# Designs tried in a protein design chat: VH-VL binders against q9nrl2r1430to1533. Part 93

Target 1, 104 residues: q9nrl2r1430to1533
Amino acid sequence: GGVHELSAFEQLVVELVRHDDSWPFLKLVSKIQVPDYYDIIKKPIALNIIREKVNKCEYKLASEFIDDIELMFSNCFEYNPRNTSEAKAGTRLQAFFHIQAQKL

## First folded at step 7 (VH-VL)

Design nw15 (framework fv_ustekinumab)
Fold by ESMFold2-Fast, scan of step 7:
Structure nw15 (fold): chain C 104 residues (1-104), chain A 121 residues (1-121), chain B 107 residues (1-107)
Amino acid sequence: as target 1 above (104 residues)
Amino acid sequence: EVQLVQSGAEVKKPGESLKISCKGSGYSFTTYWLGWVRQMPGKGLDWIGIIYPGDSDTRYSPSFQGQVTMSVDKSITTAYLQWNSLKASDTAMYYCARIWYGSRLDYFDYWGQGTLVTVSS
Amino acid sequence: DIQMTQSPSSLSASVGDRVTITCRASQGISSWLAWYQQKPEKAPKSLIYAASSLQSGVPSRFSGSGSGTDFTLTISSLQPEDFATYYCQQYEDWPYTFGQGTKLEIK
């Protein structure tokens, strides 16, 4: 990747953060609030971590960035039953991401 | 370079209000939690609480809940710790520090230099 | 609350010594323990996280070990700049709690 790809990643992360359905994904799940989360989810990730990786230029390919976003959604659906507000927010935000990612 | 710069020493009387600050620079302010730690003279370290600047979410230690208020101003990358009415027992060094929350990195990685608060009659 | 107890509360050592400081949790905390160094009149400095992971920039003479309830911080060959107070801190459960500190003094 280059400077333009890094700018595009930052713009997309900002759009995800600003989306109404981003609330389950802004920061890592609390061990205090959800004690069994880290027993089930082996590769935790959140938008704040992804944004930090973008800012540190750790994504060399667009596919690596997309993989981390998809991991975030995969974790959401693995932990949360389909009828939860978390899973519903994840479904809508993932759809939004897929539309925006076509521009990368 | 990551830096946390705290406000200067304060000398106050019991009953007075006080607000001290911690300014972050050299990193994405909204991607890390900020924590506050108290160290009374000659004593060890006590957790006050943590705040997430991205949405102002707070977690207080039970012993400090209702005693102090944590807040942030994202526009100037600054966190605050506030007392409405100081007590002599609030005399201590107060540290801010950057922290990951809810992960294997849940620890203070960078610390401010500290703000000495002295409360006496 | 999870109570963290450090042993000893203070110790004296000479440059070149191997120093071991212990930390015991009142209940299991897996590997969710950090170690900090505080020099006189200075802010604490992060040394170790996740019981055994060395913070970037910390000399390799520092190492951590343990899991569950019993943890150790080892300094393999003590240097003059290592005289300080050392704190352990658990982050398994809220509130996060520190040990009372171990003061390392020159013999």
Scores: ipSAE 0.007, ipTM 0.604, lowest interface PAE 10.5, mean pLDDT 87

Design nw2 (framework fv_erenumab)
Fold by ESMFold2-Fast, scan of step 7:
Order: C-alpha cells, then structure tokens, then sequence
Structure nw2 (fold): chain C 104 residues (1-104), chain A 121 residues (1-121), chain B 110 residues (1-110)
C-alpha cells in the first residue's frame, strides 16, 4: 500500500466525519445511554476508532479499511429499526461512502 | 410499584462532607443505570452524575468532579452520592432517578421525592 | 446559561393549546433523543415524553413531542388547570459527556 494509500484513507475518514449524516457514527455508543447495545452488537466500532487505526497504520489493505467501515454500517442496521433517524442517516452515509470508496 | 427514597440530606458547613443514599424497590435495580439530579432553590434542574448498572462506567458534571463520587450496592438496592468539599452553590434538593428503558437514549421514568442539602455557615 | 434554551414562561386559558420550544445544537438535540419532564409545584419531576415523541404509560395524548434539526417542541392541547407546572426539555450532550436540561418554562393556565 504505502504512503499514498494511507493518505487516501485519512482523506476519506475526514470526508465521512464532515458529512451531515455522520452524527450516529462519530463515537462508540455509550453503554450508560444504550446498555442493551453491547448485548446485540459484538464488534462495536465508530469513526474515531477507525481514524485512530488509520493514524497508527493498522490498515495494510484497502479491503481492511472498507471492512471496518462496512462493519460500522452493519452494526447500525442490526441495532436500529429501519424507521429510526440513526438508520436513515446510516443509509445516506453508506451511499456516500460507496461513491467515495470507488476512488480507493 | 417502583419507589426511590432518598436520605442523608441536611444542613452542613462549607468544606464538610455528606453522603446521600437512595433506596430502590419495585424493579431489578442491578439492571439499570442510576442518576443523581439536583435543583437549587428557585432554579432549574441540573444533572449531577450517572453510574452504569454494573458500576463499570461513571460520569459527572464538571463542577463536581473530584468532589462528588457516585457509587452503588446492588446487593442492597442502594445508590450513593459521596459529597466532599461542599460549597454554598451545592445547596439544592437532590433527586435520584432511574434510567429508562434498556435500549433508548436514556430518560428518567422514576424519580425519588428528593433530599435537601443546605450548605451554609 | 443553559445549554438548551427554553422560553421562561408561557400562558393560555383552559381548553386552549400551547407549544413550548427548546433550542440546542448539533452536540445535543441535533444527534440525541430528547425527553420532556413536567414538574408540578413542590413535587419531583415526571417523565412526559421520551425518544422525541413517545409517551410513557399514563400520559394523556394531549401531550406531544416533536424534533426538527437542533430544536424540539412540546405541544399541549386542551389545557387544564392541573397542567400548571414547570416543563423541561433534556438530552445527552456529546461535547460535555453529560446530560443537560433546558432552563425550564413555567406554564400558567388562567
């Protein structure tokens, strides 16, 4: 991969964070606010965790980065009913991600 | 029937300590996060602290950090607030409140009647 | 200053309707569920609305909640003298890592 790929991951994470629909994904779900979340979701992840992994050069392949982003969306749709604001935001942000990921 | 009963309030001098208790009944205490909320005389509601069902996570408002400690004893169905280095601005009615329900952004479906803490010289 | 802004008071006659507004930001109302609480004089608060627009068991359908962007409103129809109370909006604030209440709105029915 190299430096060029790592820069592309950083740029994409920044674009996702800046998107209007990123609010459900910025940080891990609080176990105080949503205690049953961790009973249902076994591999929790959020954009701040993914950004940290990018900064630590933990992604060696674009597929590994894409897998973590897709896990984030999968968790959203598994936990949140389709008519929730979280699920609707997730649907729109995932579509945006799929367009941007074509550049990876 | 869900009941929350606070105790331990009183009149205390600045710099002293008080420990508030909240006795819970009518629900599975060990399954819910618990909160402390206060209200100064003639003022609005101010959230103070929360503790997760298993005591692994605790959060508090910045103005009480380092002075107040929230804790719980699930075997006794009791919530505590240890209040150290009390200031005049801590004068308030203190409510304990039950988180509701599992799986939503938290809200407080049941509140105690409150216990009054007055910090004065 | 409260993180969530409410009007300090609202007044209406019995049988009328009122709306109470609550304004926040993207770190609170904009990204979190909102609750509303009723506090009758001399009593503990009571949960009126949760998850933006849902009522707990025992709350009459005269009470409704709605959320749009960084603002939320409580609607009360068919006002009764027993509705005289302080009303508080509340939500979690991600920037503060804590729960926040609005400053409260005193409803007078006269």
Amino acid sequence: as target 1 above (104 residues)
Amino acid sequence: QVQLVESGGGVVQPGRSLRLSCAASGFTFSSYAMHWVRQAPGKGLEWVAVISYDSSDKYSVDSVKGRFTISRDNSKNTLFLQMNSLRAEDTAVYYCAKDYPWGIRYSFDYWGQGTTVTVSS
Amino acid sequence: QSVLTQPPSVSAAPGQKVTISCSGSSSNIGNEYVSWYQQLPGTAPKLLIYENNKRPSGIPDRFSGSKSGTSTTLGITGLQTGDEADYYCATWDDSLSGYVFGGGTKLTVL
Scores: ipSAE 0.000, ipTM 0.554, lowest interface PAE 16.9, mean pLDDT 86

Design nw3 (framework fv_pamlectabart)
Fold by ESMFold2-Fast, scan of step 7:
Structure nw3 (fold): chain C 104 residues (1-104), chain A 122 residues (1-122), chain B 107 residues (1-107)
Amino acid sequence: as target 1 above (104 residues)
Amino acid sequence: EVQLVESGGGLVQPGGSLRLSCAASGFTFSSYWISWVRQAPGKGLVWVGEINPDESDINYAPSLKDKFTISRDNAKNTLYLQMNSLRAEDTAVYYCARYWGSLRGYTYFDYWGQGTLVTVSS
Amino acid sequence: EIVMTQSPATLSVSPGERATLSCKASQSVSSNVAWYQQKPGQAPRALIYGASTRATGIPARFSGSGSGTEFTLTISSLQSEDFAVYYCQQWDDYPYTFGAGTKLELK
C-alpha cells in the first residue's frame, strides 16, 4: 500500500504544532521585535527547526529529539518571567509533551 | 545510558574548601539545567543550587549564596561545586541531579548521581 | 521559604496493603510537586511529578494527587521493594524545598 504512518517524532511534532499553546514556539524569536533575546538565549531553537531536523532524519536517538524540545522550553522559561503568557503557555505545552514523550 | 557521577568529596577541616565534580554521560549535557542537592547523614534532602545550560543563570539556596559557587564545562560534560568556608553543618552527601525539562515547567529530577560524601570535622 | 510537611514520619505496613502518604505546603504550590523514593545507601529515584504524573518506568501502583497545599502519594498494593523513604518536593518558588520524608517500614 500507499498509506504511510508518520514516524513517532513526526507525529509528536505535529501534535505540538497544533496545540493551542504552541504560539511562542512555532518559529525563532524576532531580533527586531525582541532585541535582547539573543543576548540572553545562546542556543535558540523552535518547532520549525526541530520539525526540519525530524524530516531530514537528523535525530538518531529519542534522547536527541527530547533534548531539543526541552532546550526550547528551557529558553522560554529563562527569557520569560513565570507570570507571562509565554511562560504559562510553555508550562502547559511542556506538560503535554511530557505525557506524549512517554510513547518514545 | 544516562549517568551522573560525583567525585571530590572527603574529609576537610572547618574553614576549609573543596571542589566537587559531576561527570555526565549518555545525554546532551549542554542542553540541561542541573542542580546540586545535599543530604546530611540520617536527614532529608536540601537543595543547594542550579545552573542553566550556558551559565547565564545560576541560582542558590539563600543560606549558601556567596559560600558555594556552581559552574560547568560543557566541553568536558562536567558540573562543579566550589565550597568555601566549610562548617560542620555542611557535612552531607552531595548529589548532582538532572532536570527533566526546564526549570519552570512540570520539572523534576529524573536522574541523580550516586553522591559524594563531604565530612567537615576537626 | 515554602515549608513542606510530610506525615506520618514513619508508616508500618504489610505487603499487599495500601499506603497513603501526606505532604502539606505552607502556601499554595499549585501542582508543582514531585515525589521521590530513596532506599538506604542509594540516590533518590523520581516517582511522580506535577502532583499526579508518573515518571517513566514507574509502576501503576504508584499514584499522586492533590493541588494547592495538600498532596498525597498512594501505593495501592505494596511490594517488598517499596519499603523505603519517600520525599515530596515543591518546584513553585525558590528555594526548592523537600519534606522531611516518610519512612515506609515492614510491619
Scores: ipSAE 0.000, ipTM 0.565, lowest interface PAE 15.1, mean pLDDT 85

Design nw4 (framework fv_pamlectabart)
Fold by ESMFold2-Fast, scan of step 7:
Structure nw4 (fold): chain C 104 residues (1-104), chain A 122 residues (1-122), chain B 107 residues (1-107)
Amino acid sequence: as target 1 above (104 residues)
Amino acid sequence: EVQLVESGGGLVQPGGSLRLSCAASGFTFSDYWISWVRQAPGKGLVWVGEINPDSSTINYAPSLKDKFTISRDNAKNTLYLQMNSLRAEDTAVYYCARFTSYGLRGWYFDLWGQGTLVTVSS
Amino acid sequence: EIVMTQSPATLSVSPGERATLSCKASQSVDTNVAWYQQKPGQAPRALIYGASYRATGIPARFSGSGSGTEFTLTISSLQSEDFAVYYCQQYDDWPYTFGAGTKLELK
């Protein structure tokens, strides 16, 4: 329990951050560079926000952590057409996440 | 240069109190879990307790919970250990140590201070 | 609490030899074990974490293995700088606990 369990979430976030396909997900999308993003995506999230939540012990259940990661991918596929580099990176990173999340 | 520097150790009489400080520099202190670990002269390492980044979670070794209080001031990049009702068996070098995640591979104490000696003697 | 038992208490070896240090947990800790080296008057230095991964900057002659309750630290081709006390630590559950140490000394 506790720190040991949070260690598992932090470990998974670190693995996601280190993945070559993490670049669209590291930080929130810029409102200045992509202003229409926030018109389309109502619940924005990114790996830096998820890591902060892990560090602050805000995830009480593994399902809450998984839901935030899945929301991040869902936002990517909602905003980005399937043939974009962002959507392709998201598809590969999500597959990687599903394999790693089996350990949770 | 990333470093942790302990201070506040010294000679105290039995029953006395002492507050140790651990000053962090060269890294974002507020991102890390930090522990206190002590070592009696010629003996092994004993974990005292830990505190999370925002101070919402503090864990102690059960035998030390009633004697010691861990706190941190992120604005000052400083960790504290308040020690009360000290006895001879609390004589030790007290280290602060950063407990860092390295992904799915695990955690370890990757940064240690030099330690500060607390001697409890009449 | 989880008790970590290290053996032997003291190991006498010569430079160039191989040293094998044992650490046993009183219950399963999965792979949540780290190893530290400590020299007189110094703070501990991390060597291994997650039972088998080398910490940053640690030479390849240090290797770790094990899972569950049985763990081993191996130092191949001992150098003069390797004579020190070695501690295993579990971080599977609170309180985190260390073994009593194995002192590696010159024969």
Scores: ipSAE 0.000, ipTM 0.593, lowest interface PAE 14.6, mean pLDDT 88

Design nw5 (framework fv_ustekinumab)
Fold by ESMFold2-Fast, scan of step 7:
Structure nw5 (fold): chain C 104 residues (1-104), chain A 122 residues (1-122), chain B 107 residues (1-107)
Amino acid sequence: as target 1 above (104 residues)
Amino acid sequence: EVQLVQSGAEVKKPGESLKISCKGSGYSFTDYWLGWVRQMPGKGLDWIGIISPVDSDIRYSPSFQGQVTMSVDKSITTAYLQWNSLKASDTAMYYCARYTSWGLRGYYFDYWGQGTLVTVSS
Amino acid sequence: DIQMTQSPSSLSASVGDRVTITCRASQGISNYLAWYQQKPEKAPKSLIYAASSLQSGVPSRFSGSGSGTDFTLTISSLQPEDFATYYCQQWDSYPYTFGQGTKLEIK
C-alpha cells in the first residue's frame, strides 16, 4: 500500500519522542519554573503540540511540518547557551531529525 | 500545600501482581513530571523513571524497563507503579516525587511522597 | 550512564562543625545537579537544585557549589537535625543517576 504523508509525520514524531535526547522538547516550558523563557521566546512550541497538529491534519505540506520542528530547535538554541545539556540534546536530536526527514 | 500521598505498605508473594499509587494535591498536577525511586533495604536511591501527566510520556531507567509499568490518571491526580509478577528482589521502599520537566532553573525533585514499603517473600 | 561518586561514604562530625561533602560526575553535567537529605525511616527532602540554588524552607547554613564534574555540599555550622544521609543526583543525561550517598554521623 501507499504511504500517506500524515502517517509519515506521525511516525517521525513518535521516533523523536522516543529518542533519549527528546526530554527538553516533550512539552512546553513551564512559566512558573522558567519565568524568563516567554520574555525571550516569542513562538514557543513542543513535540506534544506538533503531534496534536499532525493528528488534526493541520500540516498540508511536508515543509510546514519541517518548519515547526526547526522552530522547536531554533528556540532551544536561542534560549540555551551552547554548553548546556539542553543545547547538546537539541544538537543531537536535530541531527537525528535531519536523517529521518530525508524520508519525507 | 503541595502533597504527594502514597498507598500503604504491601506484603506479597513471588509471582503476584501489584499496583501502588501516588496522589498529588495542592498544585496543578499537569505542570510537573512524576518520578519513581526505589530504595532497597540498607541501600541508596535508584531512579526508576519519570512520567508526564500531560502526555503520559514515560522514560524508564534501562534497568527497570520491562520490570515495572508507570501510568497516570489525570482525573484523580494519581500516578501508579505496577508489577505483573513480583520477585523477592523487588522488596524495597518505593518513593514518588514531583520532578521539573525542563531542568533549567527549577527543582529536579522538589516534593517527595512518604514512601510505600513493598515486601515480597514466601 | 553517568556515574555519580560521593566522598566520603561516611563521616563523623560534632554540632557546630563545618562539613563538606563532594560529588563527582563521570562526565560534564553543567549545573544539572541536586542534593537531597534523608533522615532514618523518612522520605528524602530536597535541599539544593541547579548545583547552588537553595530549596525554599531550607536553612541558609546549607550551600552548594560547583559545575561540570565537581560539586560540593557545605553545612557551615552543623545542627543536631542535620545528621542524615545526603545524596546527589544528575539530570543532564538519561538515566538520571544518584550518588551512592554520604552518611553524616554523630562523633
Scores: ipSAE 0.000, ipTM 0.564, lowest interface PAE 13.2, mean pLDDT 85

Design nw6 (framework fv_nezutatug)
Fold by ESMFold2-Fast, scan of step 7:
Structure nw6 (fold): chain C 104 residues (1-104), chain A 122 residues (1-122), chain B 107 residues (1-107)
Amino acid sequence: as target 1 above (104 residues)
Amino acid sequence: QVQLQESGPGLVKPSQTLSLTCTVSGYSITSDYAWHWIRQHPGKGLEWIGSIYYSGSTDYNPSLKSLVTISADTSKNQFSLKLSSVTAADTAVYYCARYGSFGIRSYYFDYWGQGTTVTVSS
Amino acid sequence: DIQMTQSPSSVSASVGDRVTITCKASQDISTYVAWYQQKPGKAPEPLIYAASTLQSGVPSRFSGSGSGTDFTLTISSLQPEDFATYYCQQYWDTPYTFGQGTKLEIK
């Protein structure tokens, strides 16, 4: 835990947000545009929610932060077929995350 | 367009290793989807054996995982099953199949090989 | 593992009959169920996915229903080509598991 981990979480979230493949993950999926999403995905999450949790110091350990990011990717692969642009973006962004998360 | 074809020996002796190959045409096994082995025992239902994903990662039925290896030969667009230490209980029709999705909850085995009969007998 | 139990194990019916086959999951699997038709000597062919969505090209006499643990496949007016074995499959969790099959036979 501690301040250094929280600073690292903020830096990593910013890098994820700036990545070209972040577009499916920036905000919660719209129920109007994708009405069945919330019937399938029971624990919705997005980068804006994770960033808010970082700002409020809600992550005490790197594992808690990593779990939320992995949930975001898991939701993507659960909902989106593997041949979609969303799933392909998720695959690339998750690989980038795994490399960056080694620094945590 | 997409076709799967099993090949391998029809007869295997007890304690030996069963080796089957699935040749895929019309689609690259490294592009997408997961590629599976499923078997059907005489007069019984279907049993999922395991899969290899387009990424090369594998997933095995826990009841069989110490006995099963699935691998891919990307140059030949093939994936293969090795089942070690076979017994008469491994006598079955073996299918290879593709598992994918076309959107909302549409995951299912969409293309199957014709099946190959394997008898384990002395 | 999630157990899928089909009933009946076999049913005898005549052309024109309404036939129902049921499938019960050992735990809640939402609507993550597919149904397959298998004719003798052939590989299974998908009929239905997401419990109720008909695959393209499948006749409208086939329908699926259910959610949670109880699922039903219905053939509203049986045709000669429908005599086959039918299997349900859950895809909520691995290992993927199938029902034991229901053999639909001519009466």
Scores: ipSAE 0.005, ipTM 0.545, lowest interface PAE 15.1, mean pLDDT 84

Design nw7 (framework fv_ficlatuzumab)
Fold by ESMFold2-Fast, scan of step 7:
Structure nw7 (fold): chain C 104 residues (1-104), chain A 121 residues (1-121), chain B 107 residues (1-107)
Amino acid sequence: as target 1 above (104 residues)
Amino acid sequence: QVQLVQPGAEVKKPGTSVKLSCKASGYTFTDYYMHWVRQAPGQGLEWIGEINPEDSDTNYNQKFQGRATLTVDKSTSTAYMELSSLRSEDTAVYYCARYSHYGWRGYFDYWGQGTLLTVSS
Amino acid sequence: DIVMTQSPDSLAMSLGERVTLNCKASQDISNYVSWYQQKPGQSPKLLIYDASNRATGVPDRFSGSGSATDFTLTISSVQAEDVADYHCQQYDNLPYTFGQGTKLEIK
């Protein structure tokens, strides 16, 4: 096939998905495995949801895309105590995101 | 129930160091960050720093960086704050407090009774 | 650093009156504010967290409200045991910072 030109948002989401610390963020948290998550987190989001929004051209401004990514990290830090592997992964991935986002 | 036990008082001379203790019981010591907060007589509360008992990772208020050292002894569920180069301005009640909530943002749900540190000649 | 400013510095109320204590942040802290009650000679006790959530065991006469930069602690009907200093604190960012405190006394 042909070469598909990726948007800047798609390129960034692909980099986030491929990062070693993306595992807590790839898809929505399971209610079966984490029953109280949705009692605490009122605006759940994950990288698969964000990627779908990018592919459907739902982000009109870079700020809207950045807000969804930051919401994802905010949810992580709201739910997970700071000494958890989830919170530590989130901290490292957020730092990576901030470096990459300056290119937007 | 959750208890944070601190000594009542310590008296030190200027230029010396002090090591204050905080013995935790009633919960899993490594599950919660421990913070240190002081209160000078008649003044408000001032945050000194935090320690994760699980891995001994610390964060300090810049005002105390280099003078305060936070440590823990997991075997006795005890947190310590050492403060060096003591001045009369360090006279205050020093509290340990347990951090509670999800993620980076949280609040102090339990406080020790405080140790009154008096720095005088 | 985020500066927290409380007002008034002190107030004296009659039993049963509604009391309003104010806390202002120098920047937007969303709802990341807690309130502590400190009775004379005692350690602080958590009253309110996330601006409006009452801590376990806190009487329902205590309520918190506000967002962004302006926060309020309300005591709907003040009682004798409410004599204390009240401290607000932000936990949006390190270092954690407290207001100077408001002293509540009964007439």
Scores: ipSAE 0.006, ipTM 0.577, lowest interface PAE 11.4, mean pLDDT 86

Design nw8 (framework fv_ficlatuzumab)
Fold by ESMFold2-Fast, scan of step 7:
Structure nw8 (fold): chain C 104 residues (1-104), chain A 122 residues (1-122), chain B 107 residues (1-107)
Amino acid sequence: as target 1 above (104 residues)
Amino acid sequence: QVQLVQPGAEVKKPGTSVKLSCKASGYTFTSYWMHWVRQAPGQGLEWIGEIDPSDSYTNYNQKFQGRATLTVDKSTSTAYMELSSLRSEDTAVYYCARFPSYGLRGYAMDYWGQGTLLTVSS
Amino acid sequence: DIVMTQSPDSLAMSLGERVTLNCKASQSVSNYVSWYQQKPGQSPKLLIYGASNRETGVPDRFSGSGSATDFTLTISSVQAEDVADYHCQQWDDYPLTFGQGTKLEIK
């Protein structure tokens, strides 16, 4: 870890946030809108939480950052059936992430 | 009022193709996937495939891959299923049914067309 | 493919009796199960989605329960209008699959 790695994480999170398929991932799923989500997903995470962790220098290794992003996608596919707009967005965003993560 | 309108019946000869329609009204056509399901006389329901009208993305049951083709016409809010190389075993009622693209509690085929009876006979 | 198996194949009940229909998945489908009612000559009608949520307009006597592999549709007090085939369906993975159906009749 260091400042250079933190800057790279921030840049990647910003690219993910700006992607057209980021909408399911911008913030935590609402209990009012999706009441069973937290019964199924035990480690919830979203891009706003990951970005806050980046800004607080909580990622010491690139692998820790990558693990949190992958957890976010894993949660999406665990909760959302493959034919949902959420799962389709997750599949496309995850592919984009894998290309961008090669730069880390 | 949500409606999915299908023709009542079609009669086709073996070896030909058929294109069945499903005209949607009363909702935003691109906000719901359209599924196609068939039911042979006295039998259960069998899933053929699904299409997302927003981008024409499709998923098929492998049993129908290559024979079934799902398309949409957004200008008329109509979904189509074309089935080729028809056999007598394709005799069935063919239903279209919508499925929400977005989450919340509505993940199911909540509205169905009345079905088209396809009879394949010589 | 995920196989959905319903039991019994057919059931005859007296008016007012509680009826229980079963649906078993060959592998876990979480709660991604819907139940449909199909009356003779009609298209299927959604009763229950997400294993236990009753669709708007469906009478209170219908309820769903279960998770993972074992699912149940219960009618607390069967009415004459409930004569139909009942189908369970999973939508967790492709291809989407239905059970073979349970036929409910009144004695």
Scores: ipSAE 0.000, ipTM 0.597, lowest interface PAE 12.2, mean pLDDT 87

Design nw9 (framework fv_iluzanebart)
Fold by ESMFold2-Fast, scan of step 7:
Structure nw9 (fold): chain C 104 residues (1-104), chain A 123 residues (1-123), chain B 107 residues (1-107)
Amino acid sequence: as target 1 above (104 residues)
Amino acid sequence: EVQLVQSGAEVKKPGESLKISCKGSGYSFTDYWIGWVRQMPGKGLEWMGIIYPGDSDTRYSPSFQGQVTISADKSISTAYLQWSSLKASDTAMYFCARYTSYGFRGSYYFDYWGQGTLVTVSS
Amino acid sequence: EIVMTQSPATLSVSPGERATLSCRASQSVSSYLAWFQQKPGQAPRLLIYDASTRATGIPARFSGSGSGTEFTLTISSLQPEDFAVYYCQQYDNWPYTFGQGTKVDIK
């Protein structure tokens, strides 16, 4: 645990960021461009926030890290209709995450 | 090499306070969670809570929140379980365990355990 | 909380025989289930995690199976050192909860 688990979280976040389908998840949704987003999504999160939490050693258990990643995908599917490019990207990235998370 | 050593058996009266210990050695104490598990006489295991000694982040099972205090002193690699006022129903074996989570959802590993501390509370 | 129920409460088996232990969850825990062994006077030891993955150093005679709400621990050929109490534990949801245990005893 500890240091080794934090290194694994950093590696996995880097792999997610580098994935072709990460574009909807890199940063928080802009309230200027999408003002109704924060009326619908009560716990916003993005890969840059998750990476910051990893760097600050805020994830002490793999389950906490996984919960934040799953919240990110849950928010995507709640806000975006399933036929959108955002939801399709989320579906593919979530599948990739599940495979990579087996190594945590 | 890795070892968790718990304090010795305790015999107490209802209403008394108690603090039992779990000392880690042979590893980086601040890099692993320490959990406490209760086993009442003739019964199974109950998870009480965990602490991360590096920053004292503590998480309780809802059934134990407010009943006990879990703490750690990283300068002496020791975790503690404390009661302000013991009850007869606190009579049990108490185990500490080092937790490592790994894999998807984090496998819940009790990879090293203390020998247990028997607490007997009787009038 | 998720309630874990184990059966049978006691299983009497002779050395060399197969033992099958069951664990049921009150709601689906997917595959987030672990099995522990506890011998008299000793602390528990992890045997299986993620329903079917053996922990490091655990003999091949121990195997786990199942998903959702029904799980099984199998000991294919009981050795004298395997007589113990076995506990299942879910870690799908907080608080993590143990079953009440199955005692594997000598016939």
Scores: ipSAE 0.000, ipTM 0.520, lowest interface PAE 15.7, mean pLDDT 85

